Miniprotein binders against q56419. Designs and how they scored, part 8

Target 1, 326 residues: q56419
Amino acid sequence: MEGRTLEEVQEEVFKRHGVLVPKKELEDLAKALEEAGLLLTEKVEARLKEEEEKLKRERPMRLAGLSYPEGEREARAFLEAFRASYPGEGEEARVLLMPHLEPSRVPEVYGAALAALEKTPPPERIYLVGVAHRPLKEKAAALPVPFQTPFGPALPDLPALQALDALLPFELFNTPLAFREEHSLELPLFFLKGRFPEARVLPLLVARRSPELGEALKVVLRDFPGLLVLAVDLSHVGPRFGDTPLTRTLAEEARRRDLGFLERLAEGEPEAALAFLGANPTRIDGVEVVASLLPLLRERKGKVLAHRLDLEAPTLSAVGAGTLVL

## First folded at step 2 (miniprotein)

Design g12
Fold by ESMFold2-Fast, scan of step 3:
Structure g12 (fold): chain B 326 residues (1-326), chain A 103 residues (1-103)
Amino acid sequence: as target 1 above (326 residues)
Amino acid sequence: TPEEELFKRVHELFDEAIELMKQGRIDEAIEKLEEAIRLLEEAVKRFPDSPHKAWAYYNLAQLYLMKGDLEKAKEYLEKALEEAERLGDEELIKRIKEALERL
């Protein structure tokens, strides 16, 4: 097959399409293609173009049956079980920070988010800002199609998305394939759609800090008011993230960094929150999102409802998760 | 699962070892690390089809690094890389390659 290594094929696809194809998937394809006499790179690229065309119509569920139930009735019971995991009452949110970590690991944290949503008037639209886990052609991107959920499709707010696109110095709808598998949008959306079934959504991904995105969103929110949701996880510690195996000390330090970050955001001081992390090194994937949305977070006071550092025992690693209302 | 209980015990032993090292009780810390290594080596033999096998090898490498055994650490990183590549765990592959470059 072509004489290229799998790493070379993987790199070429990444450069052309912004997608990192798992080596196992390439190995599986190479075996199948040997039977058919087809070239691996050409077949992968043809498949990605087909996937991209499908994403112009809708974004299907990827984690149904894995992270949440596929059926509406079972999904509703699942959502209510998460709410029951949090014993407190929520606070009304105009801005909600919630995790995108596997929900079953931090049920109380998602329960706190649900409690906040219960106290929040139903918004006409949700600005759902997640973290790009795949490269984007620009600093940020959106996908203006229905996102399937067990509660029905979450419909895009096309007028608001178009208004946002017009204010940005780059094409907003620039990397459809980045949305094919993106848990930072899919997992929060499950909970948001379950609580606000009529709300339209602006599904946004941030790859690098984009102050222009925050400025544009500030303008768009005046004409198209809605709930702003930051779907971000907190500290990432342990071998999975390039650290030593998780110790009691490292875990306590991670909890302190997470809470220090969240508490400064709750005081309406997002620059202080970012500076705190700079002085206390950590791997928080929310940094680029917060840095992009500074104009929307300044002088908004709020409350930290929940925080958890979840141990992933097989990898001796942990990920922090929290719920913050502003 | 039984394998998850082994990983939990490994984590507990690692915590004990770090605390002992902070106290300057190096010999006792090494004993805890060696017990963690023994349990993890048992886990990879007892659960050969585990999806966590690559991570077990990676963790073995980290424990040997803490013990100061760079040769064993490199050996297990190479085993972890082979297993991670077989499973297509891109995140782990990246971590292993970075660790190998530091040795």
Scores: ipSAE 0.000, ipTM 0.396, lowest interface PAE 11.2, mean pLDDT 85
ESMFold2 (binder alone), alone request of step 2: mean pLDDT 80; pTM 0.724

Design g13
Amino acid sequence: DPRREAVERFLEAVREAIEAMKRGDEETFRRAVERAFEIAKEIGDPHFVAHVVMIVAGAAIEAGDEELARLVIEKAVELAKEVNDPEFVEHVIRRVAEHAKRHGNEELARYVLELAKKA
ESMFold2 (binder alone), alone request of step 2: mean pLDDT 74; pTM 0.692

Design g14
Fold by ESMFold2-Fast, scan of step 3:
Structure g14 (fold): chain B 326 residues (1-326), chain A 100 residues (1-100)
Amino acid sequence: as target 1 above (326 residues)
Amino acid sequence: SPEEKAKELIERAIELARRGDKEGFIRAIEEAFRIAEEAGNPALIAEVAFQAAIAAHELGWPEVAERAARRAAEAAKKAGDPELQRKIEELLRKIKEELE
């Protein structure tokens, strides 16, 4: 009962409806509403605490049976089908950029990533950097638990994660709940675990640009060498993303922006890639990841293996996806 | 059932809100509304909207709470539930005070 007295509420109801509501009835109603709100809040708090406790032990699959098969045999066949969708050969990667959107929408792009992984010696660990789709308490976060996959659990590289945590000006393991439903890690991890079943993983999320993360990773990678994977989607265009309906012209512009960005990264010029996007505005969710990892991307030359713009016809929207090896 | 689906979406929306995903909360609530409206049950629409308004109000999102409360009021009127309409009017009054 803030900002207005019960007498003022009673008076307004009388003026609008010609009914005089007893003050006691309004008091009882207000109390019931407050009690209902408190019960709802307590139930939510109990649920979140339960989910957080589960995440201290493991990260369960959320997209099994939806984006990929839950059974190991079916998952293996699914992965091989994606590889077969890409007609080319890959190249060895020290850094791999791959998408995290629904795999069935861009099978050739995931196939190109798989081709690159086939040419890459099995790493002892994978630094998997995704995009936070939920707020983090800090600019970046990690979850140091096994991530379940149809190929078995992807085990965390605890020594490397602890070394990274020690070098950062913030607590790395700061937002466990952000990892419960995070497709930018789960979808790439499915493919990475299928190809490198023995590799340990550093599952990392970036919410905002963190130059300190890139500097710390440069140090950790020297002592704990591994494959760096940037799991990022490219242009997001159309009404679903707060833009105008997709036209052929807008789709061609998005394709040019995506390719211009990737080609500059392939030249070892990540600052030029970011500047190109600044001059050609777009909703590329990988911007904060690339901006955080600049020290790891400079002077590394590579190749764009695939690029697609996937049209979502019902919404006249599209998402760009690409595979880049450095 | 539509009732079970709507309830599941409301619980999901509250979970998203607690994680600070305001846009996810709004999308889940809109989906719950769509299910209730397709079921053609004004009482269910009013219930979904009222629960959404309470949740948004408790989470400190008065603009979201106001939209949900207004939807609840229209649905409660169509459902012929004067008691629920009074509860919604009182909640909407509290929400308006926060917005000022």
Scores: ipSAE 0.000, ipTM 0.140, lowest interface PAE 21.3, mean pLDDT 82
ESMFold2 (binder alone), alone request of step 2: mean pLDDT 83; pTM 0.795

Design g15
Amino acid sequence: MKEVIIRVSTPEQAKLAAEIAKEYPEYEVVIIVDTGDPELDKRAIEEAVRLGAKRVIIRVTSEEEARRAAEIAKKYPEVEVEIEVKTGDPEKDKEIIEKAKEALG
ESMFold2 (binder alone), alone request of step 2: mean pLDDT 68; pTM 0.567

Design g16
Amino acid sequence: GMRVEVRFEGDNEEAARKAIEWALEQAKKHNVPLEVYIRGNTVVVVAEADSPEKAEEFAKEIKEFAEKLGAKKVEVRILSEEEYKRLIE
ESMFold2 (binder alone), alone request of step 2: mean pLDDT 73; pTM 0.695

Design g17
Amino acid sequence: TVEVTVTSPDGKKYTFTVEAPDEETAREIAERIAKELAEKYGWEVEVKVEGNRIEITVRGAPEEAVREIAERIARELAERFGWKVEVRVEG
ESMFold2 (binder alone), alone request of step 2: mean pLDDT 58; pTM 0.436

Design g18
Amino acid sequence: DEEFRRIVEEIARRFAEEHGIRLEEIRIEGDTVEVRFRDEEGNRYTARFRIEGGKVVLVELRVEDPSGRVIFEYRSEVPEDIARRILEEIRRRG
ESMFold2 (binder alone), alone request of step 2: mean pLDDT 68; pTM 0.583

Design g19
Amino acid sequence: SYEELARKIIEQLEKEGLTVESIEIDPETGTIRVTVSKDGKRATIEITVEDGKVKSVRITIEDENGNVLARAEVEGDDPELVVKLAIEAAKKALE
ESMFold2 (binder alone), alone request of step 2: mean pLDDT 73; pTM 0.690

Design g3
Fold by ESMFold2-Fast, scan of step 3:
Structure g3 (fold): chain B 326 residues (1-326), chain A 105 residues (1-105)
Amino acid sequence: as target 1 above (326 residues)
Amino acid sequence: TLEEKAKELWEKFKELFEKAREAYEKGDYETAQKYLDEAFKVLDELQKLAEESGNPELQRLVELLRIAQAHFEAAIAAEKGDWELARRYFEEAKKLFEEAKKLPG
């Protein structure tokens, strides 16, 4: 197309292939798309700004009526049913690792977490650390607003969040929209609020390794003691996650990787836990959370209460979930 | 002929896209999505013709129609309250438009 005008190109196309679409119709379409694009930009940007402004006041429930009941009475019965699904007794937790996978898929794993919470004295605050499923401007973020639950709003611990923000080399409250649809916080929070209705919360998301977050949290936890909760799922295997179709061998490998990871965390050896996953740590969404929180996990011994690899037969895929008390 | 087949697919795309727009204006986002999905199948056939023929006018038409599809998907996602999905479709539309501007005809 060197040295040729658009008109010359269209003349050659007409002579060689006939007129597929008249030039005027193509120009009219391009103009209409440009005008629609400008209007859509304004509408999308205005509505994203509206949603961001709403998130300055509260974070509404998104999964009520889907993953858990929206009514308080029904929600309490639902929570007690999950506790009943786990036949064991809990252990007191200073650090709790629990899943954020759809609860109905792994009820006994959530039941184990509830059992641990029964043995845990009510904390004044919960440091709830989830995994960002949407991009963050920084490695981590928090949203300092009430999170709605069927048990009432989980109120933010504003003094503790402010202390944390002051210690970080980046703005902690950097991506409010990432919290609008975030099941890694909403699903664990349902269970935590049901058990500890008076506890305030620090809702934290990790997108990438942030050693500075772990160091800052270690300082803040001394001045503002509370329960640390890592809301993470384990192995993600199969075509739904970009892998080959699941086989019995691959499922058994996933179970061994999950348990080996959890058992090393239970020995107070989080670096050994990360190393055990080898060259493919990105297949466990909790890797970046654990890597960020190393100073809080070292030399803390605990117990694996439950583990399950949940199989999705139609997709030949699986997701691992576990409950660990430290 | 290539010309006749391309014109037939373009007319079918316009009909489906108009039906999607009518459903969208009535607040029937499920019906709008259904018609857009059918329009996408027509667009795949146009893409095959563009690839097999090497015709630059048809290649440009396909790119413009993919932009139109992405804009409409963004609008439906926004009306359903899925602002994240709306943003993703909008960014896709922007990328396709910048690529289309590089192609003459």
Scores: ipSAE 0.020, ipTM 0.521, lowest interface PAE 6.4, mean pLDDT 82
ESMFold2 (binder alone), alone request of step 2: mean pLDDT 79; pTM 0.732

Design g4
Fold by ESMFold2-Fast, scan of step 3:
Structure g4 (fold): chain B 326 residues (1-326), chain A 104 residues (1-104)
Amino acid sequence: as target 1 above (326 residues)
Amino acid sequence: SPIEEAKRLIEEAIRLAQEGREEEALEKLKEAIKILIENGASPEEVAEIAFRAAMELVRRGAPPELIVRLVREVAKAAIEAGASPETVKKIVEEAIRRIEEEVG
């Protein structure tokens, strides 16, 4: 009824259903909706303010008991089972690309990431770059608080985060609520904290390509060296993602897209990797992350350790996942 | 079936909301609500769907105005689909009650 007169609403209902709704009933309904809307606005505002205040102290686990075990002993066994699912040896990573897809769906891909971490000297800090699944006030954001895990809290690297903030043309700590429910950070962090329990973290989200983030990170990494982790999924195919139902042809196209993208990154050619995706770059989760981090990815050669296109049978959809070391 | 189509539209609306495509999400949600009302869904069933969609937006940090707009658009869709004012009032009151209980 917003923006329409009561008479126009009566006419629309009559036109569609042949029913003349009494004007008084429409007036009473409109008033009730307005009053309920005011009450709801106050309640939602109060809750969001409360949640934002809580996020100033810590980021609690949201997926414990769902995507990974809550208890430390069970979490350790779970992590080692994922490592065991990958029969290969890892390679040392200065940059690691790993998924944030539900781990149980692609255990060998997470296992490959764990294998790479075994060959990597323990970093003092991890730059964990995920994908914003909720809007950010700026192109990128960070949350400078401890992130809870079954292995204890992953502590923020406050000096490195402050150095990064100082180099950016926008406030880095701009959208705390975006971190409340963010699996692209929480799921990789479970594995990273399990393998490097002493490492500090810089939890970063990218919503839109930010070349200034990549340039700033290049500077910060010189003064605060650490492991760069891109937590990104690959092709998203099928009705769940706005595509037609998965066919063998679409699945093969997705595999070629994923592998072509990863292999070009492995050659140290991230611009070529982005160009390879052609007219459909948004079908790969993390395109905006790669585009933002170009200065950190150029001329770094590496190796694709694993790739899988995982079928979600009920929706005839699939998501690609891979592990790449640079 | 119409009910299966409505479920698909609801899932699509939730996905679009998670991606920050709120206008498209609301259009898919409205289409689903019209189908449900036309096929005899109870006020409680429609309210639950509105509640679920609202909670996804709250989790995403949507402004209160968008949550209010979602409930209002659900009400409009129900009216356009032939629901009585009494039925629409029940849908709105139940959805708001559930949102308030979860939010605060």
Scores: ipSAE 0.014, ipTM 0.418, lowest interface PAE 7.2, mean pLDDT 84
ESMFold2 (binder alone), alone request of step 2: mean pLDDT 83; pTM 0.799

Design g5
Amino acid sequence: DERIEKIIEEAKKLAEEYRKKGDEDTARTIEYTIHDVLHALESGDPELAAHLFANMLAEVAAALAKKGDPEDVKRFFELAREAAKILGLSEEEIRRIEERFKEALKR
ESMFold2 (binder alone), alone request of step 2: mean pLDDT 68; pTM 0.570

Design g6
Fold by ESMFold2-Fast, scan of step 3:
Structure g6 (fold): chain B 326 residues (1-326), chain A 101 residues (1-101)
Amino acid sequence: as target 1 above (326 residues)
Amino acid sequence: SEEALKRAIELLEEAIKLAEEGKYDEALRLLDEAIELLLKAGKPDWAAFAYWLKAAVYFMMGDLEKAKETLEEALKLAEEHGLEEVAERIRRMLEELEKRK
């Protein structure tokens, strides 16, 4: 039936942990323990303010030793293993769409991106556009500092970032803390820096669709040409994302929506790609980035090199990932 | 290391948010990771706080025995490192849990 009472919740808790606690006593003790936790939260806030100041100088690696090796030699071997996981030769990229999902879960998809980078002349700069996983003060943001990688620091293109900031109706450098823990930039950057060690970077995050960002970037790219990288994941399905448990039908729907979206982008029809998704029922997070960058994607034809829907068995959930060259 | 402390604090913040959402098992996993990092970083005060946050999660789950055991670990760390204010707070919470059992 509809809803659960506190009494039903307490009964479920008792069955799981062998304890039945009266409602008022549970609430009173939970509040006392929560108040102690709030004091820890105040200390965390003070530490985050210190961290924000440090982010004005550099962005350290957060996922080294976890998602990729910390040492340069080990990192290079790791990169080459991903390339080897993709049997194709790739295509030259002017625009590259690649994932930011944990690389070990979709090695062929990252391998396809590496294959495309092998066919691409080294750019002077990379416009790296990721998805904000923390709130931003504005619709988009950038952090104009070196980003550390196992291959050395990825240096910011300060003149290009300044030119972009000047064209926007909001402050571009508006939320430094959003970059402290941001895998949508860090994971693609590992691969990009490994292949283009001399390229400077514009690390950009999109939280909500910003057509003004796309218009400004179109202008900046004329004076500061470079490789545009959209670091986005595709469908997010299953209970982890507020959906029903993954079924064969839901998985097929997610694959159909992912591939239909990518194929329309490959035809140079980004508006058609967005229209195809409608209400975005499988939660493709690339929608906000594509909607922001429309002027840069129109009339660019390309090729889908790889696609996978990766299963997270413990949660009966899945995330789609793909590589597209335009 | 300073990096280990920063990572541990991030885990504590995420665990608090998960616990507020009722995702207790996920919160406990992150708290265990944070405790390991804080002990390696030589931060027993932060480790003691992480332990009583873990106890708070067990209490919210209705597992008073695990909450007590976890607080006893926090008390041991606090006493071992001369954190008297923290130790007294933990003792009061243990006394309250005993009354509820």
Scores: ipSAE 0.005, ipTM 0.279, lowest interface PAE 9.9, mean pLDDT 82
ESMFold2 (binder alone), alone request of step 2: mean pLDDT 83; pTM 0.791

Design g7
Fold by ESMFold2-Fast, scan of step 3:
Structure g7 (fold): chain B 326 residues (1-326), chain A 90 residues (1-90)
Amino acid sequence: as target 1 above (326 residues)
Amino acid sequence: MTWRELSPDDPEVRRLAEKAVEYINEKSGRRLELVEVLKAEEKEVNGKKIYRLHIRVRDPETGEEFEVYAEILEDPKTGELKLLRFEKIG
């Protein structure tokens, strides 16, 4: 009990309630609490193992009814409303950077991504690279199962995933539980599956810089060509992210940082983009993804289609989101 | 028209948050539990009230907690509530 002896507990109860609790009753209570703790630990472990086993078969929707509609018809209308929110035309994408922030916060940014997808020939497969919001056993991971969406399951590209796994110095299919609740894959996938219903997917998470992932992907893309999607958010500013409350100056700084980063990527200079962020790389969650994928981003010129800094008024915080085509 | 901040400890605010979670569960098929009201605001539009709630919810099956933004429309004449919008924050 927090380093307290049974005698100290007995004395405190007597002091407060005038009742002497027999030492044996306190010992029996302590044993029951310890046994309950063991049972709770066993239940938690059993539940996690059960969830992990389920993830070997499929990845269910977790954000349906919260971030997007569960029904196919309603989901289609929802997706078209996002496209309508962006007044511009897209550009053909070989590499697409899009956000994974809650879509309703930045509809015009997702609309820009949809516009780009409309100009892009349907790919046979999509390399969807998100950010791990939970620890991975390795620097990166993939889950080789169907991902459920309102438009039907997004099927894994097993041959391409196996080719990738063979080239990596670590087990690619590690940490399946990290995929159970992962919006950086689920939210972009909703839009990608809605536009390319026949495309297979490689759902990839990056937790830490993995140059070996970028080198392996460069090889795999040669044999298994497809659309590369970087599902990353930009600046994170304010108290929710361990920063000071959002001010006009901090918001302007965040927009400048986001646009400077995207502009350098659009010039085919990803190392310059990373250097530009030098002092505060942790404030853009896409840094680890970009740093991992350098070989795929060099010398590819493109265009920034949209950028927004979304205000989270209750916390005086903000998250940047952008759409970039390469 | 300006949003008016409400106390998160207001029993009516707590009731609205509980109803928001109930409606989210009905729409999503989940069993989320209200943990805390982080912020609440109200605004009157054309004789009706719109409430903006920033709440923390918990999934009892996984133990995970996360934040949700919800907007509720109230008809003051009937007391009827309608969930207009909800989204996960972050």
Scores: ipSAE 0.000, ipTM 0.239, lowest interface PAE 17.8, mean pLDDT 84
ESMFold2 (binder alone), alone request of step 2: mean pLDDT 80; pTM 0.751

Design g8
Fold by ESMFold2-Fast, scan of step 3:
Structure g8 (fold): chain B 326 residues (1-326), chain A 99 residues (1-99)
Amino acid sequence: as target 1 above (326 residues)
Amino acid sequence: DLKEEFIRLMQEAVELIRQGKLEEALKKAEEALKIAQELNDPHLIAWAYSLLAYIHYELGNEEEAKKWLEKAEELARESGDPEVIERVERTKREIEESK
């Protein structure tokens, strides 16, 4: 579709993921697609339709046994180890910003989130807002089904989701397949379900700025109060993300940009946080989430509990992660 | 394939930097530059120049780092390619801020 050479595709994959894909694998795939033609297209569409129908019933675990333990006992021990990695006390949260990258890379940051949840009264529901890593038909989406976890299924808050859908100018339940493999929801949910096993969940994905989502959520939260969780990562720097190898200067600038962003959010000034990033460019995937949720973040003061810029080897790339309570 | 060889050498150099083996990383980056020049590809040459500048800066070789940045800037001016210009300006900012 894009008309690029195999060498250009190989180079782009190396830059973004630090992996050299053999040309033969790319050639074999292209040949298989060409040979199969319309028959492959029909079979692919049939499979996607089946997967979409399955997702209307439940969302299975995808990262169990990889990013967290599959068994409940082992998962509980894993979660408590993360809490132990953070030496501080938490703060009560009405809004929690936490990461969604691989937990083992930033255990203290997840531990800070757990500390905040420990100080927070159990909510009846959690508004879990993540970042879409796959295209959505609309600016945002939700999946109104149970999400499986090692601690049992996280049940959807159907009345609150329906109330939200009714207020939006687009269909909220518009892209079920985007939720099949979505770590920005699955990884935070593991920790949230472990601490609040009875809470219902509104699993929300943002792909592009949706001010209408923030306005609708403000109304829904009034009638269906709960904990708002922004599951976002911070700076993305280095060759894996299309940049030069991580230098000491780039690392310090990334930390400064992350902390400046979080500090402004902690002062209840989300517009200032966004303006700060506009003046100091960085690849923060939470920008679209914050921009969508402005009405829920204004004039809410809080505290940054933890921040880490984690080096990803062997690519000399880094991802920033933080825990903020409002 | 020469492009595959270039990417492999750049990947090896990055891994050596991660391990703190800066002198070995420098050798790999220098070999990668030779291949990029053979391919006469300004994007690959700019990438190799950027990595060489970074390695020299980390080694404390500020004059060598400056030399590689100047070569990258000259390439950006000659190419007129927005992608090459962006890459060079990014690397220059990183090193200048470190000084």
Scores: ipSAE 0.000, ipTM 0.171, lowest interface PAE 13.5, mean pLDDT 82
ESMFold2 (binder alone), alone request of step 2: mean pLDDT 82; pTM 0.792

Design g9
Fold by ESMFold2-Fast, scan of step 3:
Structure g9 (fold): chain B 326 residues (1-326), chain A 99 residues (1-99)
Amino acid sequence: as target 1 above (326 residues)
Amino acid sequence: MSEEEIRRLFEEAKRLAREGDIEGAAKILIELAKKAIENGDWELARRAVKEALRLLEESGNYELAAEVALELARWAAERGDEELMREALRLAEEYARRA
C-alpha cells in the first residue's frame, strides 16, 4: 500500500498468486483498513485520556492477585511469610535499598528489607524512588495521588512533594501515565505500606541521571524528614536482557559486581560504587537512581543484609537483588 | 506450425461459431494462441486471441471472455511483457463486470 498505486498492487497480487483482484475491491479494502486504523487510534487516544484523568484521583493496584494477594488478611499473611524467610535481625534504616523484581523470586531479600523496617521507627513519610520503565517527559517524575494497596491507600505527602517541585528546574508532576503500570513503585510499596500504614509517601521515578533531584531532595529532607527508599534491582544478565547466555563464570562475575557495588555504598562511597561497575554500569538498573541521589548517600555507613542472584533457567538469564541499610 | 495448419484451425473455429458453438470456436483459437506463443509467433497469438474475444463479445459470453483475457495476462507475465499484461488484466476486469 505505502507508496504504491492500486494498479501496482493488483499487478503484484496477480504475479505472486495468479489471481485478479478487481481494483474496486482493493479500493474498498484499503478504505476499510484506513477507517479501522483511524477508529482504533481515536479509541486508544480516548482511553489514554480517560486513564490519565483517573490517575489525577488515585493510582489503582495493577499486580494484586498476581504478585501479592488482593485481600488484607491474605496480604498480611503473605508479608509475614516473607519476613519469616529471612533468618536474621534487621538494622535501623535511614536509607533502605530494596529490590522491585517479583517478590516470590527473592523472598529472603524482601524478608531482610522487612527485618530492617521492623527495627526502624515509623517514619512520618517515605521517599520511594523507583526506576521508570516507560519514558518520562523529564529526567524524573512524581504522581501526587493516593496509591491503592491491600492495606488501604498510601496517601501522598503533598507539602513535601510541593516543596520538592519548587526546587526543581522542571515540572515534577510531568508524566502521570508512566505510573499506571510501574512495578518498581507498586511492589516495594506493598511491603512499606504493610509495615508503616500511617506513613505518607513521595512516589518518585527516575528515568535518567538527575543530580538536581538529589540536591533538591537533600534540602527537602531537612524540612520534611523521612525514610529514603531506593527500589532498584542489581545485575541483569543473559539473553532476556540482550546479553550472552548465563554461565557459571558470568553468574559469579554478576554476584561480585553486585556485592562490590553494595559494599561501597555501605562504606558511604557512592562515587566509588559507580566507578566499580566500570564499562557496564547500565546492567544495574539502579545506576541512574544512585547517580541522581549522590548527595543523600555520601558519608553514610551501613550494612548489606542480603543478596541473591535469581536464575531464570528457561532464558539462561539472571537478575540480582539486595537489601542495604544506610 | 505450418501456414496450412494455421489456416485450417481458423476455418474450423469460424465453422463452429456459425454452427452456434461459440465456446468450441473460442477453445480452438485459444489453443492456437498457446501454440503460437510456444513457437514465438506473437503476431499469430494476438490474431487468435483477438478473434476469440470478438466472438465471445458478440455472443455475450463475458464469463469465458474474462477467462481468456486472464490466460493472456498469465502468458504476458511469463514473457515479461508488462504492458500486454496490464492490457489483458484491464480487459479481464471489464469482462468480469459484464458477466
Scores: ipSAE 0.012, ipTM 0.526, lowest interface PAE 8.3, mean pLDDT 85
ESMFold2 (binder alone), alone request of step 2: mean pLDDT 81; pTM 0.763

